# Designs tried in a protein design chat: VH-VL binders against Putative glutamine--fructose-6-phosphate aminotransferase [isomerizing]. Part 6

Target 1, 262 residues: Putative glutamine--fructose-6-phosphate aminotransferase [isomerizing], of Saccharomyces cerevisiae (a2p2r3)
Amino acid sequence: MCGIFGYCNFLIEKTRGEIIDTLIEGLQALEYKEYDSSGISIQGDELESLNIYKQTGKISSLKEEIDLYNLNKNLPFISHCGIAHTRRATHGGLRRANCHPHNSDPSNEFVVVHNGVITNFANLKALLMAKGYVFKSDTDTECIPKLYKHIYDTSIELGYNLDFHVLTNLVLKELEGSYGLLCTSSHFPDEVVAARKGSPLVIGVKGKTDMDVNFVEVEYLDQEEDYLKLNTQTKSSGNVLAAAPVKYNTCLRKSPPFVHNT
Short names: E, the ipSAE of ESMFold2; O, the ipSAE of OpenDDE; V2, 0.75 times the mean of E and O plus 0.25 times the DockQ between their complexes.

## First folded at step 1 (VH-VL)

Design B14 (framework fv_becotatug; at its last look DockQ between E and O 0.01; V2 from the best seeds 0.00; counts 0 for: pae O 12.7 > 2, placed apart)
Fold by ESMFold2, look of step 2:
Structure B14 (fold): chain C 262 residues (1-262), chain A 117 residues (1-117), chain B 107 residues (1-107)
Amino acid sequence: as target 1 above (262 residues)
Amino acid sequence: QVQLQESGPGLVKPSETLSLTCTVSGGSISSYYVHWVRQAPGKGLEWLGVIYYSGSTDYNTPFTSRLTISVDTSKNQFSLKLSSVTAADTAVYYCARYYPWDSFDYWGQGTLVTVSS
Amino acid sequence: EIVLTQSPDFQSVTPKEKVTITCRASQSIGSSIHWYQQKPDQSPKLLIKYASQSFSGIPSRFSGSGSGTDFTLTINSLEAEDAATYYCHQSYSWPLTFGQGTKLEIK
C-alpha cells in the first residue's frame, strides 16, 4: 500500500520548515509500521526551482537526508505546493533511485508522486528512451514525469502555450492502468495537479473560497464549525482536511502572484 | 503546409468492415494527434476517435465495440476500421489534426464511403 | 455528453448585411468553443477558437463571443464567398461534439 500526500498554502504565509513539517506529519498519518521508503518535493531557494528529498527506511531516515542539505527553514512562502509519498516496493528493490518522488530530468522540471500500476509502462519507457530520456529507476512511475516533459517540450517547439491541466490531460491519455498522482513543475510554479483512475483520492480544502478549477468543480469541506456554516470570518490555518471524493481528474491551482488593481 | 489525405474503398457492403487510411505529408505524425470525424450526407459532423502516442485510444461511445484506430509511423499513416457496417455508416470520413486542447486546425479532403449491397 | 444546439438552422442573407449565429451548450464549457466554416463539397475550415480568438488568415469580418453556455459567431458585412454551413465544436470534454450546423445562403 502506498500513500501520497500534498499540502498547499495560499495567501497564508508558511516557512519552509513549517511546510516540511506538515508534509512529514501527513506521511506519518498515512504510514504503516513496515513501509520501506519516503520522500518529499518542495520549492528550492531559486525562483521556480524544485528539490527532491527521498530515502529508504523510516521517516527518520528522510529527516536525516533533509538535514544534510542545511536548508534555510525560516524562508517564507506566501503560497507553496509540496508533495510527499510513502511506499512499498511495487517495481524494483529497496534503493534510493526507486523512491518517490520521481523527476523528468536533472533540473526537476516535472516531479511526480504516484500510487497504482501503469500497465503500459514498458511501452512508454521504450518510446521515451528512443526520444533520448535516461531512466535511473526500476519503477513504472518514472515514465510519468518524463512523459510530461516530452509533451511539454514538443508543445513549446510547436508554438503552443499549454496550461498545466491541459498538459496533464494529455499525459493521462497516454497512461493505462490505475493511478492516484500529484505533479508539480518548475514551469507551473505554485500549482499542483491531482489526478486519479481506479484509485481513491481525497482532497481537503480549508478556507472560504472555492478553488478555481477550469475543467471540474472542486468541492471543499470546512471541518471547523464556522466554515461549515460558510461564515465570512477567517483565521490563518492552512491545514488540508478531507473533502468530498473527486469524480474527475482535477488540477489544483493557486491564484497568480499579487496583481495591482488598475 | 501540413496535408492530410484519406484513402480507401468508396463502397462497402453491409455487415463488412470499412477500412480507411489517412496519410500525413508536410509534417510528422509524432508531433500531433490525428482524429477521425465523419459526416453523413446532408448531416452534421460526428467525432469518431483518436489514437495517442502510447497506442491508447479514445472512441465515441456508439463506436467502442466496432471501431479500431491504429498508426504506422514508418508510413506517416493513421488507419480506421469500422466493423459490421450498416447504411447508417454511409458518410464522408475525415481525418483532422488536433493539438493540444485547441481545435481541428487541418482537415483532410474527406472520402465518401457508401454502405450498400 | 455535451449537446450543442445552433440557431438558426438556415438563413438566406443579403451581401453586406451583418449575420449572427448562436450556439448553446447543454452545460457550462467556459470558452472551449470553436467555429468552423464548411463550403459545399469541401472540408471544414477553422474560423474562431476559444470563443473569440481568430485563427490565422481569417478575415476580420468574422468574430466570436460568449462564455459559459451561450456563444455567438458574427459575420460583419457578409460577402458572397461566405455562403456555407457553420458549425460550433466543443473541446471541453469527451466525447468531442459539434453543433448541428447553420446553413447560410446568399439571396
Scores: ipSAE 0.006, ipTM 0.519, lowest interface PAE 9.7, mean pLDDT 77
Fold by OpenDDE, look of step 2:
Structure B14 (fold): chain C 262 residues (1-262), chain A 117 residues (1-117), chain B 107 residues (1-107)
Amino acid sequence: as target 1 above (262 residues)
Amino acid sequence: QVQLQESGPGLVKPSETLSLTCTVSGGSISSYYVHWVRQAPGKGLEWLGVIYYSGSTDYNTPFTSRLTISVDTSKNQFSLKLSSVTAADTAVYYCARYYPWDSFDYWGQGTLVTVSS
Amino acid sequence: EIVLTQSPDFQSVTPKEKVTITCRASQSIGSSIHWYQQKPDQSPKLLIKYASQSFSGIPSRFSGSGSGTDFTLTINSLEAEDAATYYCHQSYSWPLTFGQGTKLEIK
């Protein structure tokens, strides 16, 4: 059993401390006695940076871990997306490396929390390994952020600059099984994507009087969409993942571009 | 052409800290991972740890309490510190470059460090 | 950790012979195996990456094959300069590990 929690503030100033507290409180609300690990991802000091904090044990252990970094908790964010996870070790051993969030690479270009099972993770892992990715965990989830990066880099190499939504769709096409997942990326600041297949996902929106909710896109795809056929391109050395039209029931993302002069 | 060069004292006393520097020339260090690998005399290769271009590090489990790897980007230098050394730490120490999604493509010449009283 | 076991540990061969070195992983690692050559008093040199991809500047007599758990480095028509110790290395998971090495001597 696992729980995922995401928190986004948009055009409402929150401090890093408040954000961390909110994420932790969210996890606490989900916490069961059986949980044995937890973690969060928040924005770093730089706009294009993501930090990951995770630890085995109870949520209190995570708090202690975070405190060791002596973060500037007073750093304000007018907009921010953070994600959190708590789990009981069912896939992979009880190791810090197996805790969520999982990252694409040491620079945390893509960060993912996940509930569910990726049934084709072995095949994905083999593919990604052949591309040079190094895995740290024993979890099926670790394939997801690495797949994000692989598809992202490939798309860039091919001359495409995909938005986070399209990129996510390409990733999801390659995933088999069931999932509830959240993903953040340094390439897409102040955005979070939420996706589900089989696993439940609840979205809450709170607005103030002058806050419009149109910045959040909830997409219910009733029609098949054509995406990039990456396998038809020979620009990169090696096998590229196939992109096929897929129908998705629910997708959530920040609607670009919102440029607000604050 | 990218070159790596290890430097440091060739002799360290037991219980002291072994300190080495890897200087990278002929290219930027910002896009690469730098690993430390050692080889005891007549033995195989042992991975010690890595520093990423972000400055983050990972260490092999046996060394997590004793090993520190750092980077000075202004000097294109990487540092290895291994504390509480014993005779078992006698080895040739290598720094090696790892380009993301590749392998150890360039190695330093290595530097012998002997732990002796 | 993933254990890599090479075979043989030592081999003495004559020039122009074909040499085969094997590396077995304790678990499946796809193609995430790399081969290095180390001559005495020198640093390791990358020969083959990802089981079968020759590194730049490596003679064509060196080749690699395999997938999953069993990998092979082949030297087709051995040269005297190929006297060295050869190591396999995996980058499938942390920690990075190496085989114990195969020492190749030329008669």
Scores: ipSAE 0.000, ipTM 0.497, lowest interface PAE 12.7, mean pLDDT 84
Fold by ESMFold2-Fast, scan of step 1:
Structure B14 (fold): chain C 262 residues (1-262), chain A 117 residues (1-117), chain B 107 residues (1-107)
Amino acid sequence: as target 1 above (262 residues)
Amino acid sequence: QVQLQESGPGLVKPSETLSLTCTVSGGSISSYYVHWVRQAPGKGLEWLGVIYYSGSTDYNTPFTSRLTISVDTSKNQFSLKLSSVTAADTAVYYCARYYPWDSFDYWGQGTLVTVSS
Amino acid sequence: EIVLTQSPDFQSVTPKEKVTITCRASQSIGSSIHWYQQKPDQSPKLLIKYASQSFSGIPSRFSGSGSGTDFTLTINSLEAEDAATYYCHQSYSWPLTFGQGTKLEIK
């Protein structure tokens, strides 16, 4: 039903234009006749800031929307993580506010793309609204970035300095149903988390200037695993790497590095 | 300072339901994950389960059909109910504070529950 | 589930002796091992977290080491007050599990 795509470059300079083109091309590779909205999230002009661009219609409508912002496409990033999504309206109407990505707050401290159904979202939404969170959409997905922010803020108040992986595990313990998601955060620059339950998710990794190991591919996850696993193409029995958070250079040859289908 | 205290009947008859309460003081109940752990006389520690902010629960697999953990935020209390008890359920029951990927840094004093006629 | 096996089960030791307790995990758990001390009729107390990080207020004679599957708790110079049962605990995966315990007695 939906398509989820992510692209990260690490220690390989890419311009904003190249990053946007890669995310859009990834979504186009996932395009299906019935998809009717799309969106992306990328780093903004301010240090560690995140911006969201999304629109109803075909992917071409998103491209037109992005062009209206007249972004500096030559701005370079030595490291960057971007996420993208395309969907068919099934929960909530066909409205821009219902498109992914969804955010935790106006400052985009946490940004999420999601595929699946959060069966306890009504309960989570009620809890978060009671704590002052303002919901802008009719989707179940919006509770996820707001839950990230609530748990993050509570952890900081209690004196914990959680890494993104630990924070994600806490969030996942609150979610019921089936899901596949990617999350980025202004608090964790150059990191992306990928998690799933009941849905396949794939990721590719490409190293640079590594004479023995240049390419890493990830196969579909087992049902018991919440996180992506990496394996090495240069090793016959790989040292399997758990990939949450994921820090990597992308594999863009033919297929997108992240793919998720319902 | 955060303090946890278990309470409940010290004697429960076989086939009945064991019911315990953990009262939290010195901190907000919604700021912590509280787990239940038990210890049979002369034996090791055994994790029972936890309740999360959403009301979702995780139970150790031997207990999923008999165990219910709940929370009453108005009283700052966590409750544990274990049904169909047998002599094998005789143990000291603890509640303890925890975050996933962390440790049990504060424990209640523990309450002994004996299952006997 | 992850099984934790401790060695030894029991040890009778003399004061000032160096004591080593081992905990072996059935699979790799990184550094997600924690150590507790339990004295008779008392609740467990956290000693060491994440294999080697001392908890606040714990005497410096206690130290931890290890990674992957093999972990060690060391008491550099045993004191009379250290007579207790020691447990390892893993936080790597649910369900949470504990070792069977190591009982230390002072001669």
Scores: ipSAE 0.108, ipTM 0.565, lowest interface PAE 5.2, mean pLDDT 78
ESMFold2 (binder alone), look of step 2: mean pLDDT 87; pTM 0.889

Design G01 (framework fv_gatralimab)
Fold by ESMFold2-Fast, scan of step 1:
Structure G01 (fold): chain C 262 residues (1-262), chain A 129 residues (1-129), chain B 111 residues (1-111)
Amino acid sequence: as target 1 above (262 residues)
Amino acid sequence: EVQLVESGGGLVQPGGSLRLSCAASGFTFGDYAMNWVRQAPGKGLEWVGQIRSKAYGGTTHYAESVKGRFTISRDDSKNSLYLQMNSLKTEDTAVYYCARGTEYYVASGSGTYVYFDYWGQGTTVTVSS
Amino acid sequence: DIVMTQTPLSLSVTPGQPASISCKSSQSLLHSDGKTYLNWVLQKPGQSPQRLIYEVSNRFSGVPDRFSGSGSGTDFTLKISRVEAEDVGVYYCMQSIQLYTFGQGTKLEIK
């Protein structure tokens, strides 16, 4: 079983330490005894850089690894999007390289956390390897950020400037199976994409209040492919939380899509 | 889940006109290239025309055999693809299939390519005197 | 236009035996990106065409691994390692480097 979590602040200043704590607390809320790895991705020290921290073991092992980097936890962010994942080994072995998040390249141009199964990943991996991409893990997930980079790079070469959500639609068209994912990119700072197909995904929006991690839910209508673009271009300030636990089933609900502002 | 349903076929005289429709469901129609492919009785498949998604320019392309006579269009708000056929010839007699195209960029930057992944049930056009 | 030529135009195979279909293009289908834009499509009797293989050797999701594509330049082959009754139909090769053209089709029948 796997869990994914995202946290964004928009026009509400948060320190790096507060952001990391929120992501970790979100993962802990999704944790089962059987989870055996976890990871997060947050903005680095450079303006458009992304960092990945991941480790096998319990969430406490990830916290210990993050502490080894002596990050400036007081660094403020008026807007920031971070993503997180916790995993039970179901695809690939229990190895650090198989933990989420996965990246497109050493510069972390695209970073993804994923829940579910990409049934055509072997074909996508073969195509991407033929185009020069080097895979570091045995997971199906790793093809996703590499597919993002491939489509993005060729679109730039052809003179197109795609919005993150348009780029995501192009990526999702190539994916088969059942999934929920969150993606961030150095090319789309302060934005996160949340997408699903057959797997549950919950997005929440919280007004300017407490820092405590609370589940604020936005439920989707049943659709083959659903996605949301979360960014700082929203006209309201707030905190956005997204979570996709494996056992939560939105596909059997006929609830209208709505946003909570608590 | 993904469904493409063609309609509008029928019997028409040479020199006449006919408009085919393809109703799409189960996917985000506006994100895909759409194609028409035909098959004459007892013969093979022949590609007729394509319209790209708006993200890839919304451009149209045609087989030489129909260029100037056929016009392909789409209405993304109605999840529908159309083929306007004018100046019909007996050689245009065929089953017309709607096919979805998955679009992608190539690493060389030389263009965009398409794979056909889902096909409709077909609609029959008979051009006869 | 790129002309696609298939051989044979029909073949009959005993169940469990292999089948091989050849496809030749009038021009190279190799693109500067190193990929060759040759696809295979299957049409079962009385049914619409369905996806099979793209870019020479890649199976679409759900296509059994007994189907394999190979080739380069102008010469391509589709192989079925062990033909089953459900494989009856017409197989078409298709180029997608300059718009789209299909071969004449190869009808596969069971003896």
Scores: ipSAE 0.000, ipTM 0.378, lowest interface PAE 19.6, mean pLDDT 77

Design G02 (framework fv_gatralimab)
Fold by ESMFold2-Fast, scan of step 1:
Structure G02 (fold): chain C 262 residues (1-262), chain A 131 residues (1-131), chain B 111 residues (1-111)
Amino acid sequence: as target 1 above (262 residues)
Amino acid sequence: EVQLVESGGGLVQPGGSLRLSCAASGFTFGDYAMNWVRQAPGKGLEWVGQIRSKAYGGTTHYAESVKGRFTISRDDSKNSLYLQMNSLKTEDTAVYYCTRDSGTEYYVATGSGEVYIFDYWGQGTTVTVSS
Amino acid sequence: DIVMTQTPLSLSVTPGQPASISCKSSQSLLHSDGKTYLNWVLQKPGQSPQRLIYEVSNRFSGVPDRFSGSGSGTDFTLKISRVEAEDVGVYYCMQSIQLYTFGQGTKLEIK
């Protein structure tokens, strides 16, 4: 029973406090009336760094956890992508380590929230552990950011400069099951990828009209696994919301994904 | 301010080889897919081939008429695009244009999807294959 | 291979009169993303090709309002509301859904 939510602002200034509030409000707007764990990932104080805040209990426990870090909530971001997760019931132990988001490594190079089941996660975990990755949770989700990191590092070593889209496609090829996920990375600042297979994922774009037409650049693949890329590098502006309620398990199409300046 | 300048054209015997170059300026060359398009004398435009940016895999695609004979490459450090033409035929006689795409790059696993639109064109370089 | 067919192949118009060029594709250019990948390119005499219209009806910057594109699926039209001397040239439609193929070109001349 999970819910995922993402929020991006592109060329529309928001403070860290506003971003956190939007992510938390997005989680509260999802289908669950009671939550037993929640978490968010947002940009840290260092350029391109990502931070994770997560806690067991109701949303108030997450807010208390965030407050312990004494963040500068007035710090402005002209562009930012954040992701969030809530879970009503877990099959693993009810521990902070089992809450989403999950990361690839202590530097949070890749951060993922996920809804659904990765049926081959045990095999992926064994392979990644053999390659030196340390798993901190009992969730299937944790194999995803670590798989991103492994493929990324291997590609860099071999001389490739992969786009986040191409990297995500390589990761999705290795995943089996039914899922929806959002991923952010310190290597791909101001970008978020959304992908699904056999689970619904809702993506919304809100632009601003002010003589100049403002759009968020989004991309997607025409495949069984649906993939969406958000890119702030093209000088478009707007807000993007993504959410996947847990009670749906049908393979429903998301809204048409490509928006651009005209 | 975007400029594309082709060079390397000339007169070649059938079966010969030529290497065309395209020098790009006024934009971040490495971020864009690049294409070659040709035009035979008095004929229409024909797409020759494409090379994507490294971020999207650096993949190449070719028209069936040139597949196996022509090779596209790029050197992002020199802002340059190349077309190596081997086993030239009289039918390859044309003006060859270098062109940039304005659309967002998609890497489509099925070989179709979002694709580029040719937003800037060079002045062309003439290739004549004759005996 | 997607075949693009233009009609007419040649068109002569009196200045100030409208011109219309048809373009038909051998299969739909509508992608699952909701976009239709049909473009128009203009080549003026003695010049390199230049951008004109993308995604059926969108004019590139600098293209006069007299130019308009329309259509869906496999049938497309480029219209010039009032032809001017500077509009002389060859107009090509081009699909960009499966790599790239051009129509034969339509030569526009002034009477």
Scores: ipSAE 0.000, ipTM 0.379, lowest interface PAE 17.9, mean pLDDT 76

Design G03 (framework fv_gatralimab)
Fold by ESMFold2-Fast, scan of step 1:
Structure G03 (fold): chain C 262 residues (1-262), chain A 129 residues (1-129), chain B 111 residues (1-111)
Amino acid sequence: as target 1 above (262 residues)
Amino acid sequence: EVQLVESGGGLVQPGGSLRLSCAASGFTFGDYAMNWVRQAPGKGLEWVGQIRSKAYGGTTHYAESVKGRFTISRDDSKNSLYLQMNSLKTEDTAVYYCTRGSEYFIASTSGDVAYFDYWGQGTTVTVSS
Amino acid sequence: DIVMTQTPLSLSVTPGQPASISCKSSQSLLHSDGKTYLNWVLQKPGQSPQRLIYEVSNRFSGVPDRFSGSGSGTDFTLKISRVEAEDVGVYYCMQSIQLYTFGQGTKLEIK
């Protein structure tokens, strides 16, 4: 079983310490009592850099690992997107390299947390390895950030500038199975994307009004349609794609009036 | 909901020209390859041509039967696809359908279109004197 | 160019009975990415073509589960487990590995 949590602050200044604490608290609030690994990804010291912290064992082991880095916990962020993951081992493979988040490359250009199963993982891995990508884990998850990077690099080579949302649609077309994921990127520092197929997924966004955090779900009207809408009233039965630019509050209430007009 | 509406069909003389349009709504038009497929009276489906999304180079491809005579273009800001038909022949008489194509990146750096999913209602082109 | 051949070109089926349509390609439709680029399209009388099945066996949303696609390489089959009146029309297979070519179409009629 896995837990996925994401947290963004927008127009509400938060320190690095507060952000880390919020991500850890989010993981701890899940119903699972025992965790065999956990991890988080947050912005580094430079605006466009992403750092990954992950460790086997209980959440306390992750906190100890983070403390060893002597991070400046007072560093403020007016906007920040962080993602987090915790896993309870149900089959062997308990290694730090197998913990989420996973990355696309040593520069952490794309970072992903994921739950579920990518059923065409073996084929994707073979194709990506043929393109020169080096896999460090035994997880199916690692193909996702590497697929993001491959598609991103290919688009750049062709002279195009893709929105994170469009890039994610291209990635999702290649993935088969039942899954939920969150992705952040150094190329899209103001954004986090969420996507799912068959499994529920929720993003928390902190709005302009202090202490208001609304959980929103963005869904395709149909799996073949590249047309998504915010839906807080009904459960999705198809693909869900969410891109949450930190500059814009995209929170929607379950009934009128809407918090923000679209 | 996804909708594709073709227009611009009509009667034209051999050697003439005609421009077809396809208005798209209900999806992010610029993210998809777009295709023209035609059907002559009482005959089967024949692919005419395609224009890829900008992410895949915006390239165009044509069936041999129309190459050099037909030109496909798109205006993503207007959610519109076009087919400029020149040097029309009686064999070009058909219902012309606009259809959307889904694209993949993994197979090659430019990808390929995997399938057509949504189809318009068609517009009739008759080439006759 | 890849030639798509369908058999039979027409068939008449009693309601509730199964129907089977074959499609053969002149070369393999298996791509190096592991996907097989064979699709099925349905055109009902007097209507535009509509999506049915993509990549051999995947039903598009809204397509009843009585429809199934199978096959590999160059030989593919579309099956309807129990034909209903609404299933009448012309069925086309389509390859999308090297541009696009359609089969001749198979006309399904109710007996």
Scores: ipSAE 0.000, ipTM 0.454, lowest interface PAE 10.2, mean pLDDT 77

Design G04 (framework fv_gatralimab)
Fold by ESMFold2-Fast, scan of step 1:
Structure G04 (fold): chain C 262 residues (1-262), chain A 127 residues (1-127), chain B 111 residues (1-111)
Amino acid sequence: as target 1 above (262 residues)
Amino acid sequence: EVQLVESGGGLVQPGGSLRLSCAASGFTFSDHYMNWVRQAPGKGLEWVGQTRNKANSYTTHYAESVKGRFTISRDDSKNSLYLQMNSLKTEDTAVYYCTREYYVSTGSGTYVYFDYWGQGTTVTVSS
Amino acid sequence: DIVMTQTPLSLSVTPGQPASISCKSSQSLLHSDGKTYLNWVLQKPGQSPQRLIYEVSNRFSGVPDRFSGSGSGTDFTLKISRVEAEDVGVYYCMQSIQLYTFGQGTKLEIK
C-alpha cells in the first residue's frame, strides 16, 4: 500500500512550517500502520525553486531529516503547492533513492509522487537513457518527471510555450498502466497537476465565501482517466487538498477537515 | 542452498515463556524480511509476525492473536531470527515455522511471497 | 483482516483426473502497483509447507505445468489438469497485499 497527498493554499497566507505540518498530517491521516518511506516537496528559498526531502523508515525519520536543514519555518507564502508521499512496502531492500518524490534533474525542474504501475516504463527508460538522462532509482516512477523534462525541452526548442496542462496531456499519452500522480514544476510556479487512471483520488476545496478551481479535462484520455490542474493565481482564496487512499479496496467518503478562516 | 532451521520449542505451562530461534544459511540474510508462521495440530497455517530488514529500520508486525505477547527480533551478524513468546496460552500450541520473503523486482516495486520454509519446531502449552 | 475462504475443504480424485480448488477473499487483492497479491502454498503429508504459485498464475521453479492458477479481484482458482499421486497434500491460498492471511486449506486425496 502507498499514499499520495498534495496541499495548496492560494490567496490565504501560510507559513512554511504550517505547509510542512499539513503535508505530514495528510500522510498520517492516510496511514494506519508503520511506513517504509516518506517524502515531501515544497518551495525552496529561491524564487520558483523546489526542494525534495525524503527518507526510509517511519515518518519521524523524515521529520528528523527536514529538521537537519534548519529551514525558516516562519517564511510566509500567499500561494504555494506542495506534494507528499508515503509507502508501505511488502518487500525488503528499500533504498532512499527509491523513495518518492522523484525528480527530472538535479535542479528539480519537475517533481512527481506516484502510486500504481507504469507497464511500459522499461521502454520509456531506455528511450530517456539514450537521450542522456541518468536514473538514480529502480522505480518506474522516475521515468515520469524525466519524460516531463524531455517533452518540455523539446517543445521549447521547437518554439512552443506549453501550459502545464497541455504538457501533462502529452506526458499522459506516453504512459501505460494504472496510476495516480501529482506533479509540480519550477517552470509552472503556483500550480500542481493531479492525474489518475484506476486509482481513486480525492480533491477537496475550501474557500471563505466562494471557490475558484480550474478543472481541465484532458481531451484524449480514455473515459476512466481524469486530470486536474490547480491554479493558485486566482481572484478567489482557499485551500486545496488532494489525496489518494492508501487502502484501494476500501472507499473513504469523508474529507479531511479544512481551515475556514481567511 | 537456502536453509532455515528452527529450534527452542518444547513443553511450557500456561502463562510461561519460550524463545524460538531460526538459523539461516545459503543466502544474504540481512537483505530479507523474515516471518514466523504457525500450525496448530490438525489445523491450517496462521501467520504470526514479520521483521523487516535494516534498510526498513527492523520494523515488526504481528497478528492480532499475539500482539503484546510475542516479540520478533533478528541478529544479522549471526544470520538468526528470534521469536520471544510470553504469557503463553494453550491455543499457542503449534508447530512454528521460520519463512523467508521472496522478492520479484519490477519497476514499480517488488512482489512478496514466502519461498523457503524451515522444518518447524513444536511448542506445546499444557499443564 | 482479509479473510480467505477455500472450497471445497476436501477433495478425492482418481489419478489422471483434474482437480479444481476455489479461493475467495473478503476484499480485492489488486494493489495500486497493478499486481494481484494472491499466492498458493502446498503442504505434503508430514512435510513443511512449500512454495507453489505467486501472483495468481506464476509457477515457482520446479512446479509442474499441470498446475495452473487463475482469477482476479476476490475470486481465484487453482487447477491441476491431471492429478498424480505426488500431488497429495493440503493446498492453501494466501494473500500478501495486507501482511499475510491463509485460507483454511483444501485436502487433496487419491481415491
Scores: ipSAE 0.000, ipTM 0.409, lowest interface PAE 17.6, mean pLDDT 77

